# VHH binders against Phycocyanobilin:ferredoxin oxidoreductase (pcyA), part 11

Target 1, 241 residues: Phycocyanobilin:ferredoxin oxidoreductase (pcyA), of Prochlorococcus marinus (a3pcf5)
Amino acid sequence: MLSESLTKTKLTDPLILDLLQNIRKHRSMLEDLKSIKIDPNLTNIISNEIGRELYIENEFHKAKGFRKLHIEVAEFSKNLRILHCVFFPDPKFDIPIFGMDLVKINDIVSAAIVDLSPASQNQALKYEKLLSGVDKSSFTSLREIPKWGRIFSNNVFFASLRNKSEKNDFCSVVDQYLSILIKLSKKAKPEFNEEIIQERIDFQKNYCAQQMKNEKTSMVLLKYFDEKWVNNYIKTVLFDF

## First folded at step 26 (VHH)

Design fb (from o3 with Y32N)
Fold by ESMFold2, last read:
Structure fb (fold): chain B 241 residues (1-241), chain A 120 residues (1-120)
Amino acid sequence: as target 1 above (241 residues)
Amino acid sequence: EVQLVESGGGLVQPGGSLRLSCAASGFTFEDNYMGWFRQAPGQEREFVAWISSSGSTTYYSDSAKGRFTISRDNAKNTVYLQMNSLKPEDTGVYFCARDFYWKSGRFDYWGQGTQVTVSS
């Protein structure tokens, strides 16, 4: 088993570290897991400018059933922390898109979202009961899905997290969503019908196109980088396809 | 840059065996899935067999199941198709193909093919 480490940034946030441990554990269960080597200038970005300190760390993997397993950890101005994770399926396998984002401002989790988003026609029928069976009753600050969120399943989870108990419960929801993803990936058989493969490619292209409408991501990056760089980063690092 | 070169085809009697080889170059072989397809005269190319990048998972068409075995040697950048119990309906040109799943999501490169003829 080979794994990549994010220790270069001295990440110390307990919630983000717990989520990373969950994600990496499930990733390690995938067959043919291999890192994808990308330009270091895009995978490890550090600025020590006083008042505008930042780091962004990216890791990319591929595996049987998955064309791209992406984790991004970022900290901006010592107080805004982001964990972003998207696992994109190989369109030959009928596997949903796993997406998880955590936005933390100081000690407050303003946004926590996780989903298994459909990547093919009627795919959600195969797993929606499993997702609805995940206990989400302890959360008190559920949030509305944004307009571009039509890409999400009926069981997308989106909340602010008010206390330590809810933070722990979110880790449990993420763990269970990942467990369901792993189960689906182990059952999936490859498809070689070109029309079906194209349908699944179109679902993933739509997911990426709709995700690029998320203004909050670009607003944060534009405080630190010019618009040309930000557009390129979003398109090529976060939501390429 | 990318090259896939098939070999091992020929004339064989029904019930016989052949082993096809496909030598790959110009890309990182172990990062990609591989497949075999075949094409009879006047027909569209059809799927025969597929193998994951590690070789741990394989998949076959209904006509190939139980008779053909796909394998790969990542140290030699080679994929193989062992064809047993050959039938006249197996006659055709056999192509190996690269499945560039982590970039294009498709079979995106094809060899020139090797002729397999099963004739009594």
Scores: ipSAE 0.390, ipTM 0.759, lowest interface PAE 3.1, mean pLDDT 88
Fold by OpenDDE, last read:
Structure fb (fold): chain B 241 residues (1-241), chain A 120 residues (1-120)
Amino acid sequence: as target 1 above (241 residues)
Amino acid sequence: EVQLVESGGGLVQPGGSLRLSCAASGFTFEDNYMGWFRQAPGQEREFVAWISSSGSTTYYSDSAKGRFTISRDNAKNTVYLQMNSLKPEDTGVYFCARDFYWKSGRFDYWGQGTQVTVSS
């Protein structure tokens, strides 16, 4: 029973905690789940500088069918809170990329995103009906997907959350997306065709490349870190392929 | 110096076909993603197609899907855009671009463009 060192997150935000718990729950359902050791300097980052307080907590795992399971929890200047999660499939498996982001500024959830993004051509067709079946009708402030968001499925969810009800509903949506992911992962068999694998690699590379175009991430980090550090963090920690 | 040179544009009738080429030089072509964009008169430049380094992955705009095919020959350092069933709305300058993944503004190099005119 590898005691999941419950790295006690310093996080106290109820919504983020709920989401985090749910994500961890689903992660625990994956076969051959193992912790990955990444550079400790990039795993947990804390600054207690007055006026520029920050912490970043990263969790890295792998599992059968997944090359990298990444969860990031961060807080900046005590007002910006981020939950970032990406589950990168092993290209040998026909599994989509799970992505979830929550950005909270003070008491406002400015961005809530969740998707199973395709990791190969036509892969989304296999689970599109499942995602489309998830009720998302209660949300009042849908957001436009950025231009780089072509990597997302047709059922990518992106919204601001305005009230407790919407926050709860978002948790439900995330739960359902994760459930679908788990089901897909359990059914997936390893592929040995090199061309198929290469396609999946290319999709993930593109996914990472497009995600790195998100200037919002860099803008936030650049307030606290130099460009070199930020670039390294984004390339090696957040979106590595 | 990075260079992208588009060719293959011209005047075609509606329903016609064109094949655009983009010759790349000054960088390791096989390691880079490539894309096609177009700009109609008075409009903003818009995405048309994207292709991975190996060519195994492609993406298309909604307008291009089913009609256009992006491909590449890494041995020739060339990316192609086969355009079928052309429509007047496809008229514009078509640009080849290098997709550089690690910087903000991923498409960092552009060709001069080639004019495509679809008219009866």
Scores: ipSAE 0.009, ipTM 0.273, lowest interface PAE 9.8, mean pLDDT 90

Design fd (from o3 with D31E Y32H)
Fold by OpenDDE, fold request of step 27:
Structure fd (fold): chain B 241 residues (1-241), chain A 120 residues (1-120)
Amino acid sequence: as target 1 above (241 residues)
Amino acid sequence: EVQLVESGGGLVQPGGSLRLSCAASGFTFEEHYMGWFRQAPGQEREFVAWISSSGSTTYYSDSAKGRFTISRDNAKNTVYLQMNSLKPEDTGVYFCARDFYWKSGRFDYWGQGTQVTVSS
């Protein structure tokens, strides 16, 4: 049963809805979960212009161990659908960055990405074993990670999804990554060493900086918005730190 | 040349209504989002409302919401602002503006403005 919260979205895509539900479920498991009030202009963007219909729905939260939990659902011209999710950890906590992206063009999932990206040097090794246990062998169309993707873990998943089975498997992979994240968050304790904290800050800054190099995001948005707006949206809404 | 000419301002009592008009010329009106802004004395210009090219989508500031209605007639190249339940705080110069790009939030052309005064 789709939670009441899902009924409020204009989204009708079953895969995205399923993923969204799962992400929200795990989000709800975080301690001290609170909604962040964001500028309405940046939260929900809707245009009903004929031929250029679009909506962008953003959800912003914070929780213990996380400075920003962001979920974006978007549809452009009724043919491009995007689910974007990034959970940014509080640098005081030893928690990786959760990232998930799904791009669907018509009925094709062109891009499915999920990762727990390291937020410090030690995290790359520390969490690798956890992620390596997730089975990802069923996918037939793995995609190459871009050059800016050095920010990702060794177990970043990136593929096109070709059939229902792969879509289901991707949902499972996402679920497992989220489960790992939740477990890590529960175990994490606040750090007081300023150097360690600063390192984590720097990692997140770099994460954001590299993500902003993703031309695909800009390319889509630039069809609908001017450069100034797009840059602002990317810097302030999607990847801020 | 892009031109925006506001009209309809005036003196009104609290609780009264005004309808502002903005006549546009010099560009393809139907391709642009349009907006209304206002500037009170000694204050910065503030956003009031915008409307999509077709008129199918609108957005209002918190202060305008529920009282003001933005609309447009593309056949007349005109955007309107119906203001109801006016308050003294609504006093200011109201400006019509053209959005630079499709819902960019950047406005590149402005009218000269029309004075709205709400006073008992």
Scores: ipSAE 0.000, ipTM 0.237, lowest interface PAE 15.4, mean pLDDT 89
Fold by ESMFold2, fold request of step 27:
Structure fd (fold): chain B 241 residues (1-241), chain A 120 residues (1-120)
Amino acid sequence: as target 1 above (241 residues)
Amino acid sequence: EVQLVESGGGLVQPGGSLRLSCAASGFTFEEHYMGWFRQAPGQEREFVAWISSSGSTTYYSDSAKGRFTISRDNAKNTVYLQMNSLKPEDTGVYFCARDFYWKSGRFDYWGQGTQVTVSS
């Protein structure tokens, strides 16, 4: 409710709005979609301090096959904009983790990343060719995957985006990755073997642990909040498994 | 104070039917998926049936498919297992379980169970 109003009135970046529309459209295709209640002090954060303006908006949902569907939109001091989206599977279903991050500094997209990261052993083999078939040839500023990126699939996309055409193409890559995820989720059947479920839980825990090593996220939040608050936000909102 | 209370078990002849009920309290029942498991003496619990929160999707073990039907009534906070064409191998304690998928990703609470005995 308040998050919808804040998004409409606080964030006007066309690329972020297009990505949000695309993500929300795919999310709406999921069965049994429901909101998850989280501490409001962590989900909708606004500071109007001049020169240190801050807007953070979070959406949390659950659905059949997904324990957590998280979208975070943030703007820091009117010059840093972040869209973060992670869809975590219910470990009873053999569904990969969807992860997407967009970082804009001023009007420049310094980082755009999207993946369907494996959440079980050998899972990537089942969708790898679908991801490799997504046309990524138009991008000119591909970036190397960081050391913690062992959690990603072989088809993780990571680039800076140089112009409007590449921004549109990134939206298309995200759309296609989400379409593949939705297809996989609709075919998946639940698994009830406890050892297999634990394996998948361990994959997601490792994903969260490696993501928490991202220094830029903690560095940005520490400019606004003390270390205790930032650690709580990271563990509760961003990577909580 | 989460509670799951199974009922409806008993002694039945092969080919007979039973309807199990599981009354739930202490949590928001309509948000949770639910399952039935069974356990024969000396064996691990095994999956029988699973139902989504709305009841729109169900899954069954190979041994239950075609003979058992899981259903739920969210107004009564109750999940059911209709068991038809019962066989001696269906004998065991039947447990209902809460699937807290968005928190733990697994079944996190189990009833005490109800005994089902299929005897010639």
Scores: ipSAE 0.588, ipTM 0.845, lowest interface PAE 1.7, mean pLDDT 88
Fold by OpenDDE, look of step 26:
Structure fd (fold): chain B 241 residues (1-241), chain A 120 residues (1-120)
Amino acid sequence: as target 1 above (241 residues)
Amino acid sequence: EVQLVESGGGLVQPGGSLRLSCAASGFTFEEHYMGWFRQAPGQEREFVAWISSSGSTTYYSDSAKGRFTISRDNAKNTVYLQMNSLKPEDTGVYFCARDFYWKSGRFDYWGQGTQVTVSS
């Protein structure tokens, strides 16, 4: 069943809708799930300017073990579509950072990324075998991780998707990564050691700092917004900690 | 080329001590966290300890706590593992590893390992 939110979205892309549905499904499995209200001006952004049409839809939630669950759906000039998702853990819990990005230009998926990124030293070792067990052999156009991507796990997935089969397989990969996240979240207990908590805070800060070095995000947004707006959006909406 | 070379392994009796060294080259040593791992026969590689770039922060596995000490000398591009009160279950190949980036939690380069055997 498409959530009520899907019925209100301007989104029509089947792949993004499928991924969005899957992400929302897993999100719904989290304990104490609650919506977070942010600045309305940054939640839904629409422009109908001819030749520069755009819409951005943001969803924000929190849950037990997660300080911020963020989903962004965007369309620019009717040909560039983006799905961005980051689940930031509560630093009191031993949970990795879930990140997923999809960039679609017309019918081509130019970028598909998914990872459980470590939020503390050596955390990735705990779930590395689970991620490595996910079959990714069908993808023909793997992409190199940028220098700023050193925050990712050894099993970060990054590729262009060439056909329907690869798109379907990517959905499966995302599903499996989310399932692993849910399992990890259910096992996680609150930490009370301040040093451990501080380490996790530092990892998330670094994660956000490195993500902000992604020039592609800025390049897209700067075509439609001024630099001040873009910097604020990236720092406060996309990657805050 | 990044190189890590472990040394200091050997045969020791239970309750004995060993000091492992790892000589690093081919990268800016002081910019990276370093770690020690071990692998017992028939078992998976497991984490032992890591140390921050400056050496100011360390972390240990439960099995290593209170017995092992990780340290580093950045002037010598070397990381150390002092192992005290050794037990038979500590037997295995010990590996030095480089963190991929500062506080990344990802280790990308490994040495060939040094054998540690604890036996009466």
Scores: ipSAE 0.005, ipTM 0.260, lowest interface PAE 11.4, mean pLDDT 89
Fold by ESMFold2, fold request of step 27:
Structure fd (fold): chain B 241 residues (1-241), chain A 120 residues (1-120)
Amino acid sequence: as target 1 above (241 residues)
Amino acid sequence: EVQLVESGGGLVQPGGSLRLSCAASGFTFEEHYMGWFRQAPGQEREFVAWISSSGSTTYYSDSAKGRFTISRDNAKNTVYLQMNSLKPEDTGVYFCARDFYWKSGRFDYWGQGTQVTVSS
C-alpha cells in the first residue's frame, strides 16, 4: 500500500498515462517498495489563476537497491504537460540511474528522453550491449544530446515523437530500459567499502548537479514562482542528494 | 535521540555460540536496513551481516556465511546476530549499525559495541 502517494492524476493524455502505468508496473516489481513521506505541500501543487493554471503531482518511494523512486507529473496552462521520472540507486548497490522525461506542448511531443545513466566508474560496460540491442530504428526525429549530457550513457535516447506509432515505440523503449534496470537490480550485491560507496555517491551528486542546471520543469516554474522558491523546489524535491 | 544498544557479548570457548542483540530507539526501526560489523584488536572495522527492513533479504561476509544468522523483530525494535561455531578469529567488538539508505545511502549511526572473546 502506497499510502502517501496520490493514486489519481487529473491529466487525460494517453501517452503520459501509458508511461505512468508502465513505470508503476516496473516499480511494483521492486522488493521492499515503500512510500517516502514528504511535506504534502510539495507533493501536490495547484494554482487556479485563470490563464496560468498549474498542477504538479509527485510520488516518492524507496526500495531494495533504490534510495529514491521519483515520478513528477505536471500540467501548465492546460497546454504544457511534463512527465519526469528518476530512479536513484542506493550507492551500496551497483545500479545505474534510470531517467526519463517527456515534454508535450499541446499535441506535440517536443522531447522524449530515456537513459540508464552510469552511477559508478565503468558501470555502463555491464549493460551497454543490452541497451544498444533495444530497437530504436523507427524514430525519425532524433535529437542531439546537449553538452551537459555527458552524465548520460552512450545509449541515451532523445527524440521528438511525430505520430502514434512513434509514441507507442517510445513506450516500448522505456519498458525495455526499465526491464534492464530491474534485471541489474536483482543481480546487484551490496558493497560495504566506504571508498567505493563514496565514488557512487559522487556520481549521483554530479548527475543531480547537472540536472539542476537544466531541469525542464524548473524552467517552466520560473514563470509562476520566484527564483528562490524554484531553487528550493529543485533541490528539495527533484535533486536532494 | 537515536540509540543502538548492543548486548549479549562475552567469553566463549571455540566451537561455542553467542547471540547478540541490538535494541533500537529514537527512529522508525522497521523502515531501516540494519547491519553488524566487528573490529578485532589492531584491525579495521569489517562487515559481518546485513538485513533488509522486512527481514526478507540478508547478506553475509565470507567469514560469517554458514555460521552466523542475522534476524530482526520489528515489534521489539531489535536486530540479532546468532553466532555459531565460533573461532578465535571472531574475537572483537561487535557493532550494530543503521543503514539509512534512502537519505544518506550509508550506515549513519553506530552503537557503542559489545565485546566477543573466543578463547580456550
Scores: ipSAE 0.583, ipTM 0.834, lowest interface PAE 1.6, mean pLDDT 88
Fold by OpenDDE, fold request of step 27:
Parts: structure tokens; C-alpha cells; sequence
Structure fd (fold): chain B 241 residues (1-241), chain A 120 residues (1-120)
């Protein structure tokens, strides 16, 4: 259920809060939504060390058609803010992977990414037209997708946001992608063919493997945590299957 | 200045109906999602319903589903909440809220609220 539970968070960034509420809104539309209990030590992480202040807030849920709904909100040294979201489908269902990332450094949105990434062969063909129909013409600073980004759809959005208008437009893009996801999820039926399921498992495994090649994630975390902790966090919290 | 003014609250018997209105001003109304929230005594504010800018999309809390209907008239800068089959547990102050962005789902402005009391 959509709630103003944001009062419990240390997050104060308006853009991130807007996106977060929108994501939660759509999440609430999913059937059989329930919270997942994970290691409490990995749910809320806070440090008040001067010069190395940080907080990480994680939300984990499950729903019909989704094995893991993950939202991460983080702030580092009071200048780096991150919103990370991945909705992993249940391999039994023909649903794509929703991913959204926002990186804000000071007042600049350096990275804004959103996609419905295919979780099986040719799955993207089913919703490509829907994504392509989303207007993204207003953005002036598109960014190149990394080599490991072959996991993304042809309609992955990746840009820096330069002004309020672009921030608003990004919110609109995210909203539309989420709406498409919800529509797809409602149409999806459980699969019982083991080969099909295995293919979907393999796709998600690959998705996670490729995402873990993103050195930027580890680079940020390694400033605050040891390597063992970072590896565990990335493998078990961010990109697990 | 952004203003939201709720009206239509009152005392009603169980099984009765009320229609709440929220008059908006000070911003481009048709560019914003709108929502309704409520707060019972001693409880936290809870979500009831939201409606898209065009009115084409709506969503309801579990408690509201099947009984409440959110709608809007952009020509009148007004959002409505039709409440049917009211129950005592629906008692509380009902708030109208504006979404910060047209599709963000963030609610940043609130009305003063209107009291709804369901009692025999």
C-alpha cells in the first residue's frame, strides 16, 4: 500500500523521493505483495563518522510473478545520492527485468537509467513497441551504454539530467516504463516447461553477472567498506539469483 | 500559491454515502496527479486513492476498492472522492493531495482536511 512512510527515511532529495513514491505506487499494484526478510544488517546501514557519513536503506518484497523487488536508497558523504531499483521476475513468468538507477552528485544528476530488460530470448519483441512509444526527445545529454550493457533492451534510457524539465521528463519515462511492466505482469501466466524456465533463469543469471561488472558500484562502496563486505553485498543483495 | 480545499465531509450512518470534493488553485491542475488520504484518530495517515492527470488511470487501497471512486474535473480544477457503503472504520480526516510532478506519485501539498464520521 502506498504510504507516507518516507518519514522514516533520512532521504530528503525531492527527485529521489518522487521516483521512490512512484515506484512504490506501482509496486503496490502487484498481486500477493509481501515483504521479504533479509539480514537486518544489510537492510539499514548507517554511519555517522565525520567525513564518511552514509546511510543505505533497502526494501525487499516479493509478489506474484516476481521473485525479488529491490529498492535501495543511499547517501554517501552527504553529496552522493543513489536510488537503485531492480524488479526480478519469477522465471515461471514471462516478465522482463525492471531496472532503474539514479546517481546524483551534489545537485547534478550524473546518471539516470531505466529499462525493461529481456529475461528470455526475443522477449523484448513483445513490448519493444510500447517502450519505443515513450517520448524521450527532450533529453540533451544521452549517455553511452557500457559494453556489459548488452543485457539491456533496445529502448534502455541512459542520460544525465541537466535541468528541472529533464528531471520531470525522466519521472514521466519511469512512470510509463513501470506502467508497461504492470500490464505485462498482469498478462503473464505461469510456465511449467522446464526448458523455458531454465532459459529464463540463465538470462537472469547473465543479467546479474553483467551488472556486477559495473565497477562504479564497487568503487563507491569500497570507500566505506572492506572488499569482503562489498562482494557479499553485491552478490547477495544487489544481484543475486 | 498552491491551495487545496476539501469539502463534503460530515456525519453519516453505516452503509451511507458521501462525496468529497477538493478545489485546487495556484497551479496547472491538469498537469498533476491527485490523491486522497485519510487519518483516523491515533493512527497514521494512510493512502486511499490516486488519479492520473487525465483521469484515465486510478488506483485504490484495499480498504477503498469496490466502495470508493476517485474522479476529477479538470475544467473545474476539482478532484472528487465518492464514498459508498461507509463503515465506522472509515471515520477520520480526509485529505486531498497534489502530486509534485504530473506522474511522480509524490504528494507535496495538502489540504486542511475534511472530517468524515461514520456512526450509528
Amino acid sequence: as target 1 above (241 residues)
Amino acid sequence: EVQLVESGGGLVQPGGSLRLSCAASGFTFEEHYMGWFRQAPGQEREFVAWISSSGSTTYYSDSAKGRFTISRDNAKNTVYLQMNSLKPEDTGVYFCARDFYWKSGRFDYWGQGTQVTVSS
Scores: ipSAE 0.005, ipTM 0.280, lowest interface PAE 11.4, mean pLDDT 89

Design fd (from o3 with D31E Y32H)
Fold by ESMFold2, look of step 26:
Parts: C-alpha cells; structure tokens; sequence
Structure fd (fold): chain B 241 residues (1-241), chain A 120 residues (1-120)
C-alpha cells in the first residue's frame, strides 16, 4: 500500500515525452473532447519510499465516438518507465480500439506495441490495408504476440527498440496508426440497433478481459501494491467496461 | 433524481405537424447526447432521432429523415422533436432518452413517453 505524496515526479524520458505529445495532438483533433472526472486517488499516485519510488499519472477523456481516452505514464524505482494508452470507442460507432504500450528499462525499450484492435465483427477489413502500408521495415527486433493476444489485428506491431533511429521510427508508426484512427472516427456514423451495440460491447469486454491476463502488468504492480488493489486498479483504470 | 418528461403529443390528421418537448432535470444536460425513440403497440422501440451535446451533429432514421427535426436548448435543458408531414405509421409512444456514452455506452434513462396518434 503506498501513501499519496503531494510531490509530483516529472518523467523526462525523451521518447515517452515525444509519444505523449503525439498522442495528445491526435486526441485534440477529436470532436467534443472533454475530461472525465475520476477518483483523484487513481489519477496521480506518487511515492518517494527509497528503493520503491513510484509515479503514476492518468489522463481520462471522452469524445464523439470514444467513451474513454486513457493515457497512463508511470515510473517505478526510477529505472522502469511505462507509457500505456488505450482509446476505447463508443460502441454506437464502428471504430477500432487503439492500444499502445511502451516499456523502458533504463535506456532500453524492451517492449513497444501498437495496434488498432477490432471492436466489431469483420471491422479490420475496413483498415487492414492502411495499416499494412505503414513502413515497419527498419525494425530489427520484432516480437511474437503472446497467445492471449488473439484480440489484436493482423497488423499489431510489437518490438524491442535498439537505437535512437528505431525509437524515432516507432513514434512514426504510432503517429500513422493514430492518424488512421482519426480518419475512421470522422467517417463513422452511429448505430442504434441494440443487438449490434451489444456485439460491440462484447468485443470491448473481451479485449479488457484478455488484457487483464497480461502477467507482466500484474507482476510490476504487485511489487508496489497488494493483490486486491492491483486487481481493482487494472479493472477500474486500465481495462474496464 | 434523473427526470425526462415528454410533452406535446396528441391526435393529428395525416399530413399534420406536432412538436414534442422533453424537459430534463437531475443531471448535467449539456454533457449528454439525447435521442428520440418511438414504440407502436406490439413492436420493439424504434430509433427516431439523435443529437450531440452541442447540437452540432444529428442523425435520423430513414423514416424520419426529411420530415422530423431534432434540436436542443441547453439553457432550458430541453430537447425537441419537430414532426412534419405526419403519417399513420408514425403513430406510437415517443420516448426521450439520455445517451450516457462515456459510462455505459448506451441510452441509460428513458422518459415516460407521450402518445402521438395520426388518424383521420
């Protein structure tokens, strides 16, 4: 259990800051963008306990076509840095789920993942060619998607990033995936058929349930919080519906 | 307590007009999208019209497009449905509904409805 500190820890990692700036820029292009009020105890979590230093900052927004636009930045013990971002569609709109995670240990990006994951039956057919057109040829350490990752599109990107050039190229991939998402959201029209809305809700619930099976996320949080708190945080903040 | 109170229904001749109102209270009206639905006896509730929180975006069912206009007055916490060129198939109970898209992804509250009857 960690005590909330009034001292904010600023994350200064250049890659994470560049990604944050890019994500926020794309978010600002959405219509009806507004903050979502959430429990302030879940928005900003700081601990300066030596050897267990912790900083977590969360941003929650809503917009036309999106029920939840979530950005989480975290630093654990001053050497593990995480950027997590998921944009969940309003199920009345046929828009995919944008998901992006960056895990950095010291100066090494051990995991960089981005996707537009399907949120309805056959949705990927609308955008898979656009994602395939994004140049990913410069990356040398592509990673296999875990078995629980059946929720991802055929174009999910997952890699370790070895140098500044690959880090810059990952920012470009994220930028292009977000640009495609914005274009899809502008073309989408709302659906009011309850069966179709329920199908899309079920896709998002499955996405959240499968993401909760990510043992790495649970392992990191359990070093700082008890199991009850971690399960509540994951269900409420990271992967809810 | 969330309240949605429809009014303005009644009996009209084919080709006539009605203006429905929905007075909202108990929530921050200007943050919510709103919709109108209708239900004839023995049938499922049917979408009619939808309006975004600012009023800048609207959508209509095929049967309503061109004849009905949804609008809102955020200062009065009211959503309207102007119904022109009414037909007997427009007969039914009309419901105002609140769209709580960022929490439930659904219309989560419904008014009591107002009866619209189109007959000679």
Amino acid sequence: as target 1 above (241 residues)
Amino acid sequence: EVQLVESGGGLVQPGGSLRLSCAASGFTFEEHYMGWFRQAPGQEREFVAWISSSGSTTYYSDSAKGRFTISRDNAKNTVYLQMNSLKPEDTGVYFCARDFYWKSGRFDYWGQGTQVTVSS
Scores: ipSAE 0.526, ipTM 0.822, lowest interface PAE 2.2, mean pLDDT 87

